# VH-VL binders against p55155r1310to1479, part 9

Target 1, 170 residues: p55155r1310to1479
Amino acid sequence: SVCKVQKNQIRTFDDVLYNTPLTTCYSLIAKDCSEEPTFAVLSKKTEKNSEEMIIKVIRGEQEIVAQLQNEEIRVKVDGKKILSEDYSAHQIERLGESDIVIELPEGEVRFDGYTIKTQLPSYSRKNQLCGLCGNNDDESTNEFYTSDNTETKDIEEFHRSYLLKNEECE
Key: E = the ipSAE of ESMFold2; O = the ipSAE of ESMFold2 at other seeds; V2 = 0.75 times the mean of E and O plus 0.25 times the DockQ between their complexes.

## First folded at step 9 (VH-VL; framework fv_cosibelimab)

Design f2 (at its last look DockQ between E and O 0.82; V2 from the best seeds 0.00; counts 0 for: pae O 4.2 > 2)
Fold by ESMFold2 at other seeds, look of step 9:
Structure f2 (fold): chain C 170 residues (1-170), chain A 119 residues (1-119), chain B 112 residues (1-112)
Amino acid sequence: as target 1 above (170 residues)
Amino acid sequence: EVQLVQSGAEVKKPGSSVKVSCKASGGTFSNYAISWVRQAPGQGLEWMGGIIPIFGTANYAQKFQGRVTITADESTSTAYMELSSLRSEDTAVYYCARGKWRGSAFDIWGQGTLVTVSS
Amino acid sequence: NFMLTQPHSVSESPGKTVTISCTRSSGSIASNYVQWYQQRPGSAPTTVIYEDNQRPSGVPDRFSGSIDSSSNSASLTISGLKTEDEADYYCQSYDSSTHWVVFGGGTKLTVL
């Protein structure tokens, strides 16, 4: 199962497509919401009117932040830029100039600056995922649960519940 | 204006525990690192541990493992630090501080909470 | 795991320049960014330098930070020293192997 984020659209793990207006504030894309979380994936736009995104992956004790800069992906691990030759030491694979794969405990995140693809096995963590990518339960009728675990038909309310507003974004 | 507001000073007896709160006002803290740093009288800054509230897992300095519990409540934008088995040497000012990641600079500090441990 | 060592105290006259060192015991000082904090008596610390050499908004440009890989150290430099700069100063970095925040021992700056 794959969740795809690009151009203000999300195709969830359960293959539901909807528009969501991502902002310069981080939004929770996908997270292991079990009692012992193993990963979280967040994203924001680089600028209000840009299609470019910044991705943040929290993986256990590590934070990985990536974005496209000057046609090349720049990766920071725990706040420090790392070079391509060090990617494998952090379970990151480079595919060409601007495409990377970040390993998750059970799955991966692929990112090229414009598209985020979160890929998890269909057997992994069913009903224990949360975020804009949904819960990966193979059912579209219960896809839109807000962060308070309430069902909604309002996509804006759904997105708003995973938006992480702060003083540095709008 | 975003600020971190901590609970008030406390006087505790040896062997008890203390729980200090740290509330973010004027903003959210869910994807920031919230650290706890203490300072005994006349001493330097000592990092105790931290949490990233959206992730929910805390980490601790070796010295404090087993005695400190750090938690966060996203719904109230409040982090907590609980220190157990208090000793007189735990008398200190306890700060919470916010950073973009655990290794980043702390851009906002709470006002500090004085915890005095005396019999 | 590493330690950050600072001099216990430094002193200098008003108008002069002072430099406070922060030496990393093992591994490279350049492996993670170094931050500097100022703490006046009775107050919480405030950031004066982040990411080795960046100043937060509102910090005077007479504060500067630098990294010296050959001595495996970071430095905070305060030029045009003022009596209000009298404070304790702490460097801070991050240990990626343990995921711990590491503070230096602190330096008391006295303005004579």
Scores: ipSAE 0.327, ipTM 0.773, lowest interface PAE 4.2, mean pLDDT 87
Fold by ESMFold2, look of step 9:
Structure f2 (fold): chain C 170 residues (1-170), chain A 119 residues (1-119), chain B 112 residues (1-112)
Amino acid sequence: as target 1 above (170 residues)
Amino acid sequence: EVQLVQSGAEVKKPGSSVKVSCKASGGTFSNYAISWVRQAPGQGLEWMGGIIPIFGTANYAQKFQGRVTITADESTSTAYMELSSLRSEDTAVYYCARGKWRGSAFDIWGQGTLVTVSS
Amino acid sequence: NFMLTQPHSVSESPGKTVTISCTRSSGSIASNYVQWYQQRPGSAPTTVIYEDNQRPSGVPDRFSGSIDSSSNSASLTISGLKTEDEADYYCQSYDSSTHWVVFGGGTKLTVL
């Protein structure tokens, strides 16, 4: 199962494609919503009119933030920039100047500044995922589950429920 | 303007527990680190533990492991700290504080909650 | 695990300069950011330096922070001391191996 975020559209783990304009506020893309969470993936745009994104991955007790700066991906771990030769020590692999893979306990996140691909094994997290990538329940439908686990057909309500507004965005 | 508002002062007996709340108003709570820091009368700052609410698990200073439970409710933007098996030495002001990540500066502090433990 | 050691108290006259040290007991002071907080009596702490040497908006430039790898310490320097600078000052860092926040013991600054 793969969820892809690109160009204000999302292809969910359940292969549902929809448009949702991400903002300069973080949104929850995908999270392990089991009783013992192992990861969360969040993203925001760098600017309202840009397709460029910033990704935040919470993995155990680490926070990994990545974005494109001066044509290369720059990575911070727990708020401190790290050099590309240190990526492997943090289970991050550089595939090119602007392309990285961040390991998850049972999967990975690939990011290049413009596209986020979250890949997870399909049966280890069935019905235990939440976020804009859906719950991975093998149903392709117009019905979504908000952050409080309420079913809705309203994409805007679904998106708003995972939006993390603050005083510094929008 | 983002603020952290804590529950009111409490007086407790030794051996009981206390649960202090910390409600965020006007801002993102879920992807920040929320820490609990206490200060006994005339003493320094002591970090107890913290949580990133969107992630949902907490970590604790070794001294408090087994006595403190930190939780968060994203729907109400409220974090909680529960301290059990209270002793008179637990008399302190308990602060919640927000930082951008666990190792960052705390940019917003609650007003503090005085917990008094006396027989 | 490491500790952060600060002097118990420091004193200096108005208009002068004071430096408060924060020494890390094991591992390098430079491996994690150091923050500094000011706390006046009866109030919650406020940040005066973050990420080693950065000032939040509204903190005057007479407050500065630095890192010295040779002494394995951080320093808060306050120049042009004013009587309102009289407060307790705490350094804080982070242990990335345990994910614990570590505070120094605090320094009481008296402006004579």
Scores: ipSAE 0.356, ipTM 0.783, lowest interface PAE 3.8, mean pLDDT 87
ESMFold2 (binder alone), look of step 9: mean pLDDT 92; pTM 0.940

Design f3 (at its last look DockQ between E and O 0.79; V2 from the best seeds 0.00; counts 0 for: pae O 4.1 > 2)
Fold by ESMFold2, look of step 9:
Structure f3 (fold): chain C 170 residues (1-170), chain A 119 residues (1-119), chain B 112 residues (1-112)
Amino acid sequence: as target 1 above (170 residues)
Amino acid sequence: EVQLVQSGAEVKKPGSSVKVSCKASGGTFSNYAISWVRQAPGQGLEWMGGIIPIFGTANYAQKFQGRVTITADESTSTAYMELSSLRSEDTAVYYCARGYYRGSAFDIWGQGTLVTVSS
Amino acid sequence: NFMLTQPHSVSESPGKTVTISCTRSSGSIASNYVQWYQQRPGSAPTTVIYEDNQRPSGVPDRFSGSIDSSSNSASLTISGLKTEDEADYYCQSYDSSTHWVVFGGGTKLTVL
C-alpha cells in the first residue's frame, strides 16, 4: 500500500482521498505506532505559500532530512549533509534527476521535494500505523482516528491532532 | 520563544531515586532530540542520554545504562529523567537540552536542577 | 566509541589569540560535526560554534572553529581576547555507531 502527499492532498494507505492544508509546522505523515516503533515520517512546507516540502524520516536511531535546494535534493543524515555518492551507505537511493528513495525496515519513502510517497507491504503494520496516512486497516470508509486514538468523521480535528504547532511556525 | 523549564532542586539520600522534569513552553518539542547532561561540582559536562519524543525511544550513555530512564509526555510537552540507586557521586547539576536532530548542537538549555545526594 | 581530549587549561592576555584543541581518539574527527560550548560559572552552557565552523547569531566573529584531519582534531580559536571570554569551553561530537553524544573534558580559559 502507498500513501501519497502532494499539493495539500493526501491519499491514505486505505485509498481515502482528502485535502489537508500542510503548514510550516511539522505534521506526522505516517508512523509505526506499535510498542516498538521502527519509523516515523514528518513533513512541513518550506514557506507558507509554497508547495515545496521538507521531509524528516526517523528510521531506527537515524534521522534523515531532505529538501529541494537549488534544483537538487539535499540530504542530511543525523544533521550531516550527505553527497549523492554516499547515499547507498545510508540506504538512500537516487532515482532519476529529482527523486530519492529512503529505505524503511519494511518499505520505503520516495520524495522529490513536492511529493511524498510512503510505500509499505500490503500486510505491513495492519492497524498499528498512525498519522495523516491513516492506520492501514483496509477500510475506505471516511473514518479517522486522531492521535489519541479517538474516532472522528471531522477531517479538521483529525488533521489538527497530528500537527506539531509551536510559536516558531504557522 | 521556546524555553525549557526544569523542576526544582532536590536533596536525596544514597540508594534513593530522583526524577527531574523538563517542560517546553512556547512550542512543541516532540520532533526534536531532548538530551540530559549532568555536571558534578568542578567537573565537566557528561551526556546521560536522550529521546526524540515523537519517535518514543530513548538511548543512554553506557555509564548510565540500567540506572537512568528517560521518558517524554507529548501531551504536556515534558521530558523526564529518572536516576536510581543514587550515590554521593551523583551530586550534580542536571540539565535538559534540545537539539534539532540527534547529534546536533544543543541550542536551548534548561536552567539546570541541582541534585544533592547526602547522608 | 571514542573520547575527545582537550587541554585542561589555557591562558592568554587580553587582545591576543588563543586556540583550544579537541582531539578524537579513534575514528575520523570529520565523520561527524563538532560543536563548541562556552560556560560561565553558575550558568548553563551556550553554543559558540556548531557544525565545525558555524557561528550562531549573536556570537562575535572573533570566535572561529576549524577541523584538522591530519591531527584528527578540532580547534576553537578566539582572537582579540576579552576578559569576558574567561570561561570553560567544551567540544562535543557524536558517535554514529553507538548514537552517543560525546563531550570533551573541558578547558578552563583564563584571561590574565
Scores: ipSAE 0.354, ipTM 0.782, lowest interface PAE 4.0, mean pLDDT 87
Fold by ESMFold2 at other seeds, look of step 9:
Structure f3 (fold): chain C 170 residues (1-170), chain A 119 residues (1-119), chain B 112 residues (1-112)
Amino acid sequence: as target 1 above (170 residues)
Amino acid sequence: EVQLVQSGAEVKKPGSSVKVSCKASGGTFSNYAISWVRQAPGQGLEWMGGIIPIFGTANYAQKFQGRVTITADESTSTAYMELSSLRSEDTAVYYCARGYYRGSAFDIWGQGTLVTVSS
Amino acid sequence: NFMLTQPHSVSESPGKTVTISCTRSSGSIASNYVQWYQQRPGSAPTTVIYEDNQRPSGVPDRFSGSIDSSSNSASLTISGLKTEDEADYYCQSYDSSTHWVVFGGGTKLTVL
């Protein structure tokens, strides 16, 4: 299953399409919400009216941040920039000049500065995922579940529950 | 504007446990690294471990592995550190501190919590 | 993993310059950023240098940080010493292999 974030839209793991304008604050895109989380994917816009995004992937004890800079994807691991020749040592692949693949324990994240694709091939994660990408329960007509795992029909409440607002963004 | 406020001082007996809280105000808590750092009287700073609340998994210094549990509650913007099997060497001021990521500088420190272990 | 070694104490007169060293025992000092903290008596530490040589807002420009790869060390330099600079100073780095934060042992700065 694949969740795609592009052009202020999200297509969830359950193939539900909705508009959610990301902001300059981070939002939780997808996370392993089991008792032993293995990954989290967050994203924000670089600027309020831009389609360009910054992605943050938390994977085990590492934090990987990537964005498009000077028409190349620039990657930081734990705050320090790494060069493309070192990507493999961090389970990151460079595909062409502007595409990267970040490995997850059971899947991957593809990112090119404008599109985030999170792919999780395992059935074992059914109803253990949370975030704007949904819970991956194979139901295309699902209700929305907020970050505190309460059901809502209000897409604004759903979006707001995964938004990490602070004084410095939006 | 952003502050970390810790729970009050504690006096504990050897062999018991202590749980110290650290509440954030004035900003997001979830996307930052929250670390616990202690300082015994007259001694230096010692990192114990940390957590990124949105992720939910903590990491620990080797010295404390098996004795310390670090957790976070996003709904209350509060991190916790619990240290078990207390001994006199654990008498210290315990700080929580916030950084942008696990290895970054700590931009905000709590006021510290004195834990005294005596019999 | 590695240790960060600092002198136990340094002293200098007001108006003069002091340098506090922070030497990494194994692996390169340049592998991860070095931070410096000031701790005045009875207070929590505060950051005076981050990412090797950057000053937070409000830290006087007489505080500077540097990295010397040949000695495998970081340095905190305080020029124009003032009595208010009397404090303990700690360096800090990160061990990317273990994912542990590492502090130096601390240096007591006495302003004579």
Scores: ipSAE 0.356, ipTM 0.791, lowest interface PAE 4.1, mean pLDDT 87
ESMFold2 (binder alone), look of step 9: mean pLDDT 93; pTM 0.943

Design f4 (at its last look DockQ between E and O 0.91; V2 from the best seeds 0.00; counts 0 for: pae E 2.1 > 2)
Fold by ESMFold2 at other seeds, look of step 9:
Structure f4 (fold): chain C 170 residues (1-170), chain A 119 residues (1-119), chain B 112 residues (1-112)
Amino acid sequence: as target 1 above (170 residues)
Amino acid sequence: EVQLVQSGAEVKKPGSSVKVSCKASGGTFSDYAISWVRQAPGQGLEWMGGIIPIFGTANYAQKFQGRVTITADESTSTAYMELSSLRSEDTAVYYCARGKYRGSAFDIWGQGTLVTVSS
Amino acid sequence: NFMLTQPHSVSESPGKTVTISCTRSSGSIASNYVQWYQQRPGSAPTTVIYEDNQRPSGVPDRFSGSIDSSSNSASLTISGLKTEDEADYYCQSYDSSTHWVVFGGGTKLTVL
């Protein structure tokens, strides 16, 4: 099961395609919403009118932030900039100049500055995933659960429930 | 301007628990690192643990593992620290503090909450 | 995991320069950023240096930070000392192996 975020569109784990206008505030893309969360994936635009994104992956006790800068991926781990030769020590694989794979406890996230692909096993945390990528329950008709686990037909309410506004963004 | 506002001072008996709140004003704090730091009278700063609210899993300094529970409520932009099995050595001012990332400087500090443990 | 060691106290006259050291016990001081906080009596700490040598807006340029890999230490330097600089100063770093925030023991700066 793969969730793809690109060009203001999301294709969910359950293969539902919809438009979502990401902002310069982080949005929750996918998260283990069980009683013991193991990962979260967040993303925002670098600038209001850009297709370029910043990704934040929280897994276990590490916080990984990546973005494309000058056509090269730049990575911070727990706020510290790291060099590409140190990526493997942090379970990050560099695929050329602008593509990385970040391991998750069960799965991975691939990111190139413009596209986020979150890949999880199809059995992983069924009905306990949350975020804009949906719940990974292999049913396309129940993808729109807000952050308080309420089903909605209102896509704007769904999107708004996962938006993390603060003083430093839109 | 963003502010961290903590709950008021508390007086506790040994063996009891205390729960201190820390509310962020001016928006969500969900993707920031929120830490709890205490300072006993005349002593230095001691990190107790922290949480990134959107993730929900806290981490703790070794000294406090088993006694401290740190949680966050995203809907109210409030973090909590609960310290159990209190003893006189736990008398301190307890601060919450916010950093942009784990390992970053704390850019905003709460005003502090005095917890006094006495019989 | 590691400790950060600071002198317990330092003193110096107004107009002079003081340097407060922060020595890491194991692993490299450069493996994570070092921050410095000033705490005046009765107040919460405030940041005077972050990311080794950066000053927040509003902090005078007479405050500076540096890293010395050969002594495995960070330093806070305050030039042109003023009586208002009298405070406690703490260094802080992050332990990547435990994922814990580590503070130094603090240094009381007395301005004569």
Scores: ipSAE 0.727, ipTM 0.882, lowest interface PAE 1.2, mean pLDDT 89
Fold by ESMFold2, look of step 9:
Structure f4 (fold): chain C 170 residues (1-170), chain A 119 residues (1-119), chain B 112 residues (1-112)
Amino acid sequence: as target 1 above (170 residues)
Amino acid sequence: EVQLVQSGAEVKKPGSSVKVSCKASGGTFSDYAISWVRQAPGQGLEWMGGIIPIFGTANYAQKFQGRVTITADESTSTAYMELSSLRSEDTAVYYCARGKYRGSAFDIWGQGTLVTVSS
Amino acid sequence: NFMLTQPHSVSESPGKTVTISCTRSSGSIASNYVQWYQQRPGSAPTTVIYEDNQRPSGVPDRFSGSIDSSSNSASLTISGLKTEDEADYYCQSYDSSTHWVVFGGGTKLTVL
């Protein structure tokens, strides 16, 4: 299953489409919310009125941050900028001009600066996923669970619960 | 201004455990790396482990593997470090510190918590 | 995995320049960024250099950092030395293969 984020829209793992404009604050896109988390995917906009995003992927003990800079994807691993030739050593693959694929334990994240596609097996982590991409349970009726695992019909409450607001962003 | 405020000093007997808290205020907590660093009297800095609260899984220095547990509570913006099976050599000031990334500099430090292990 | 070695102490007169070294025991010093911290007695450390040679806001420009790949070391240089610079200084790096933070042993700077 695939969750897609682009142009202020999210299509969840359960194929629910909604508008939620990301901000310059990180939001939790998708996470393994089991007792032993294995990954988290976060994203924010580079600027208030841009569709360009920064992605943060936490995977095991690595933290990977990527964004377009000067029309090229630039990658940091644990805060260190790395060269494209070193991507494979960190389970990152460069595809084409501006695409990268970041491996997850049982899936992947594809990112090109404007679109985030998180792909997980359909059998993976049912009801153990959380974030703006939903819980991947094949039911749309329980898709909007806030970060404290309470069901809501209020899309703005849902979005706010995954927003990491701080002094440096809006 | 961002601050990390730690719990107060503790006196413990050998073989017991201690749990130190570290509360963040005035800034981001959840997507930053929170580390625990100790310093025995007259000695250098020693990294114990860290956590990114939004992720929730901690990692530990080899020396402390099996004795330290690091956790975070996002709702209270508080990180915890619990050190078990205390020995007299564990007498130290314990700091929490945050960095933007796992490998980045620590930009904010707590005030430190003195833990004394003696009879 | 690797160690960072610093001199135990260094000393110099006010107004002059001091350099504190930080040598990595295995692997390249350039494979990860080096940070430098200042610690005065009774206080928590504070960052004076990050990412090899960058200064945080509020740190005077007489503090500078550098990397020497040929000696596999980093250096903290303090020019125009002032008595208030008397402190302990620690270098720090990161091992991306083990995901551990590594500190140097510390250097006591005495301003004569």
Scores: ipSAE 0.711, ipTM 0.880, lowest interface PAE 1.3, mean pLDDT 89
ESMFold2 (binder alone), look of step 9: mean pLDDT 93; pTM 0.938
ESMFold2, look of step 10: ipSAE 0.586; ipTM 0.848
ESMFold2 (binder alone), look of step 10: mean pLDDT 93; pTM 0.945
ESMFold2 at other seeds, look of step 10: ipSAE 0.629; ipTM 0.864

Design f5 (at its last look DockQ between E and O 0.84; V2 from the best seeds 0.00; counts 0 for: pae O 4.6 > 2)
Fold by ESMFold2, look of step 9:
Structure f5 (fold): chain C 170 residues (1-170), chain A 119 residues (1-119), chain B 112 residues (1-112)
Amino acid sequence: as target 1 above (170 residues)
Amino acid sequence: EVQLVQSGAEVKKPGSSVKVSCKASGGTFSNYAISWVRQAPGQGLEWMGGIIPIFGTANYAQKFQGRVTITADESTSTAYMELSSLRSEDTAVYYCARGKYRGDAFDIWGQGTLVTVSS
Amino acid sequence: NFMLTQPHSVSESPGKTVTISCTRSSGSIASNYVQWYQQRPGSAPTTVIYEDNQRPSGVPDRFSGSIDSSSNSASLTISGLKTEDEADYYCQSYDSSTHWVVFGGGTKLTVL
């Protein structure tokens, strides 16, 4: 299963397409919401009027942040900028100058500054995933569970529940 | 203005536990790294552990492993640190602090919570 | 993991320059960024240097940070000392292998 975020649209793990305008505040894209989380994927826009994004991947003990800067992907691991020759030591693969793959415990995240593709095995974490990518339950009608696990048909309520808003962003 | 506001001072007996809270103002803290740092009277800063609330898993300094539990409640934007089996040597000011990423500088500190352990 | 060692105290006259060292015991000081915090009595620390040599907004340019790989140390340099600079100063780095935050022991700066 693949969830794709691009151009203010999300195609969920269950292949449902909807518009969700990302902001300069982080939103939760996908997370293992089991009792023992293994990963989380977050993203925000670099600027209100941009299609460029910053991605944050939390993977076990590591926090990986990437963004396109000067047409080159720049990566930080636990706050430290790393060079592309060191990517493989952090289970990151560089595909050209602007495309990377970040390994997850079960799956991967591909990012090029404009598109986020989160790929998980189809059997992985059914009904235990949360975020804007849905819960991967193979049911198109049940993907809209808010962050407090309340089902909603209101896409704006769904989006707001995963928006990490504070006074430092909008 | 973003602030971290901690619970008030406590006086505890040896062998008991203390739980200190740290509430963020100005919206969510869920995507930040929240650390707990203590400072005994006249002593330096000592990192105890931290958590990224949206992820939910804490990590701890070796010295405190097994005695400290760090948690977060995203709905209230509050982090907690619980230290068990208190000793007189645990008398300190306990700070929470925020960083944008793990390994980053702490850009916001709580006011500190004095915990006094006396027998 | 490693330790960060600072002198216990330093002093200097107003208008002069002081340097506070922060030496890493094992592994390279350049393996992770070094931060510096100022703590006045009764207050929480505040950041004066991050990412080795960057100043947060509002921190005067007389505060500077540097890394010396040959001595495996970081330094905080304060020029044009003012009496308001009298405080405790801590360096801090991160141990990537354990994922722990490491503080130096702290340095008391006295402005004579």
Scores: ipSAE 0.711, ipTM 0.889, lowest interface PAE 1.5, mean pLDDT 90
Fold by ESMFold2 at other seeds, look of step 9:
Structure f5 (fold): chain C 170 residues (1-170), chain A 119 residues (1-119), chain B 112 residues (1-112)
Amino acid sequence: as target 1 above (170 residues)
Amino acid sequence: EVQLVQSGAEVKKPGSSVKVSCKASGGTFSNYAISWVRQAPGQGLEWMGGIIPIFGTANYAQKFQGRVTITADESTSTAYMELSSLRSEDTAVYYCARGKYRGDAFDIWGQGTLVTVSS
Amino acid sequence: NFMLTQPHSVSESPGKTVTISCTRSSGSIASNYVQWYQQRPGSAPTTVIYEDNQRPSGVPDRFSGSIDSSSNSASLTISGLKTEDEADYYCQSYDSSTHWVVFGGGTKLTVL
């Protein structure tokens, strides 16, 4: 299953498409919400009026942040910039000038500065995922669960529940 | 402006446990690294462990593995540190501190919580 | 894992310059950023240097940080010493292999 974030739209793991204008505050895109989380994917816009994004992937005890800078992907691991020759030591692969793949425990995240694709096995973490990408339960009619696992038809409430708003953003 | 406000001083008996809270006022702290650092009287700073609340899994210094539990409650913007099997050597001021990521400088410190372990 | 070793104390007269060293026991000092904190009695620490050599706003420019790979150490340098600089100073780094934060033992700076 693939969740795709681009152009202020999200196509969830369950193939539900909706508009969600991401902000300069981080939002939770996808997370292992089991009792022993293994990853989280967050994203924000670089600027209010930009389609460029910053991605943050928390993988075990590592924190990976990537964004497009001057048409090249810049990657930081635990706050320190790493160069492409060191990517493999961090289970990151460079695919061309502006594309990277970040390995997850059971899947991967592909990012090029504008599009986030989170790929997980269809049976992995079923009903144990949360975030704007949905819970991967193979049901498109009940995809909008807030961060406290309450079903809603209100897209704004759904988005707001995963928004990490503070006074330093938007 | 975000501040970290800790729970009050505690006096504990050996063998008991203590749970110190650290509440962020002025906003959420969910995507920051929250660390617990202690300082015994006249001694240096000692990192105990930390958590990124949105992720929910804590990391611990080897010395405290098995005795410390660090948790966070995003709905109340509060982190917790619980230290069990207390001994006299655990008498210290316990700080929470925030950084943008686990290895970052701590840009906000709580006021500290004195825990005294006495018979 | 590694340790960060600082001198226990240093002293110098007002107007002079001191350096406080922070030596990493294993692995390269350059593997992760080094931070420096100032702590006055009864107070929480405050950052005076981050990312090896960056100064937070509000910290006087007489505070500087540096890295010396040949001695495997970081240094905090305080020029134009003032009596208000009298405090404890801690270096801090991060061990990427264990994911632990590591503090130095601390240095008491006395301004005579």
Scores: ipSAE 0.302, ipTM 0.772, lowest interface PAE 4.6, mean pLDDT 87
ESMFold2 (binder alone), look of step 9: mean pLDDT 91; pTM 0.935

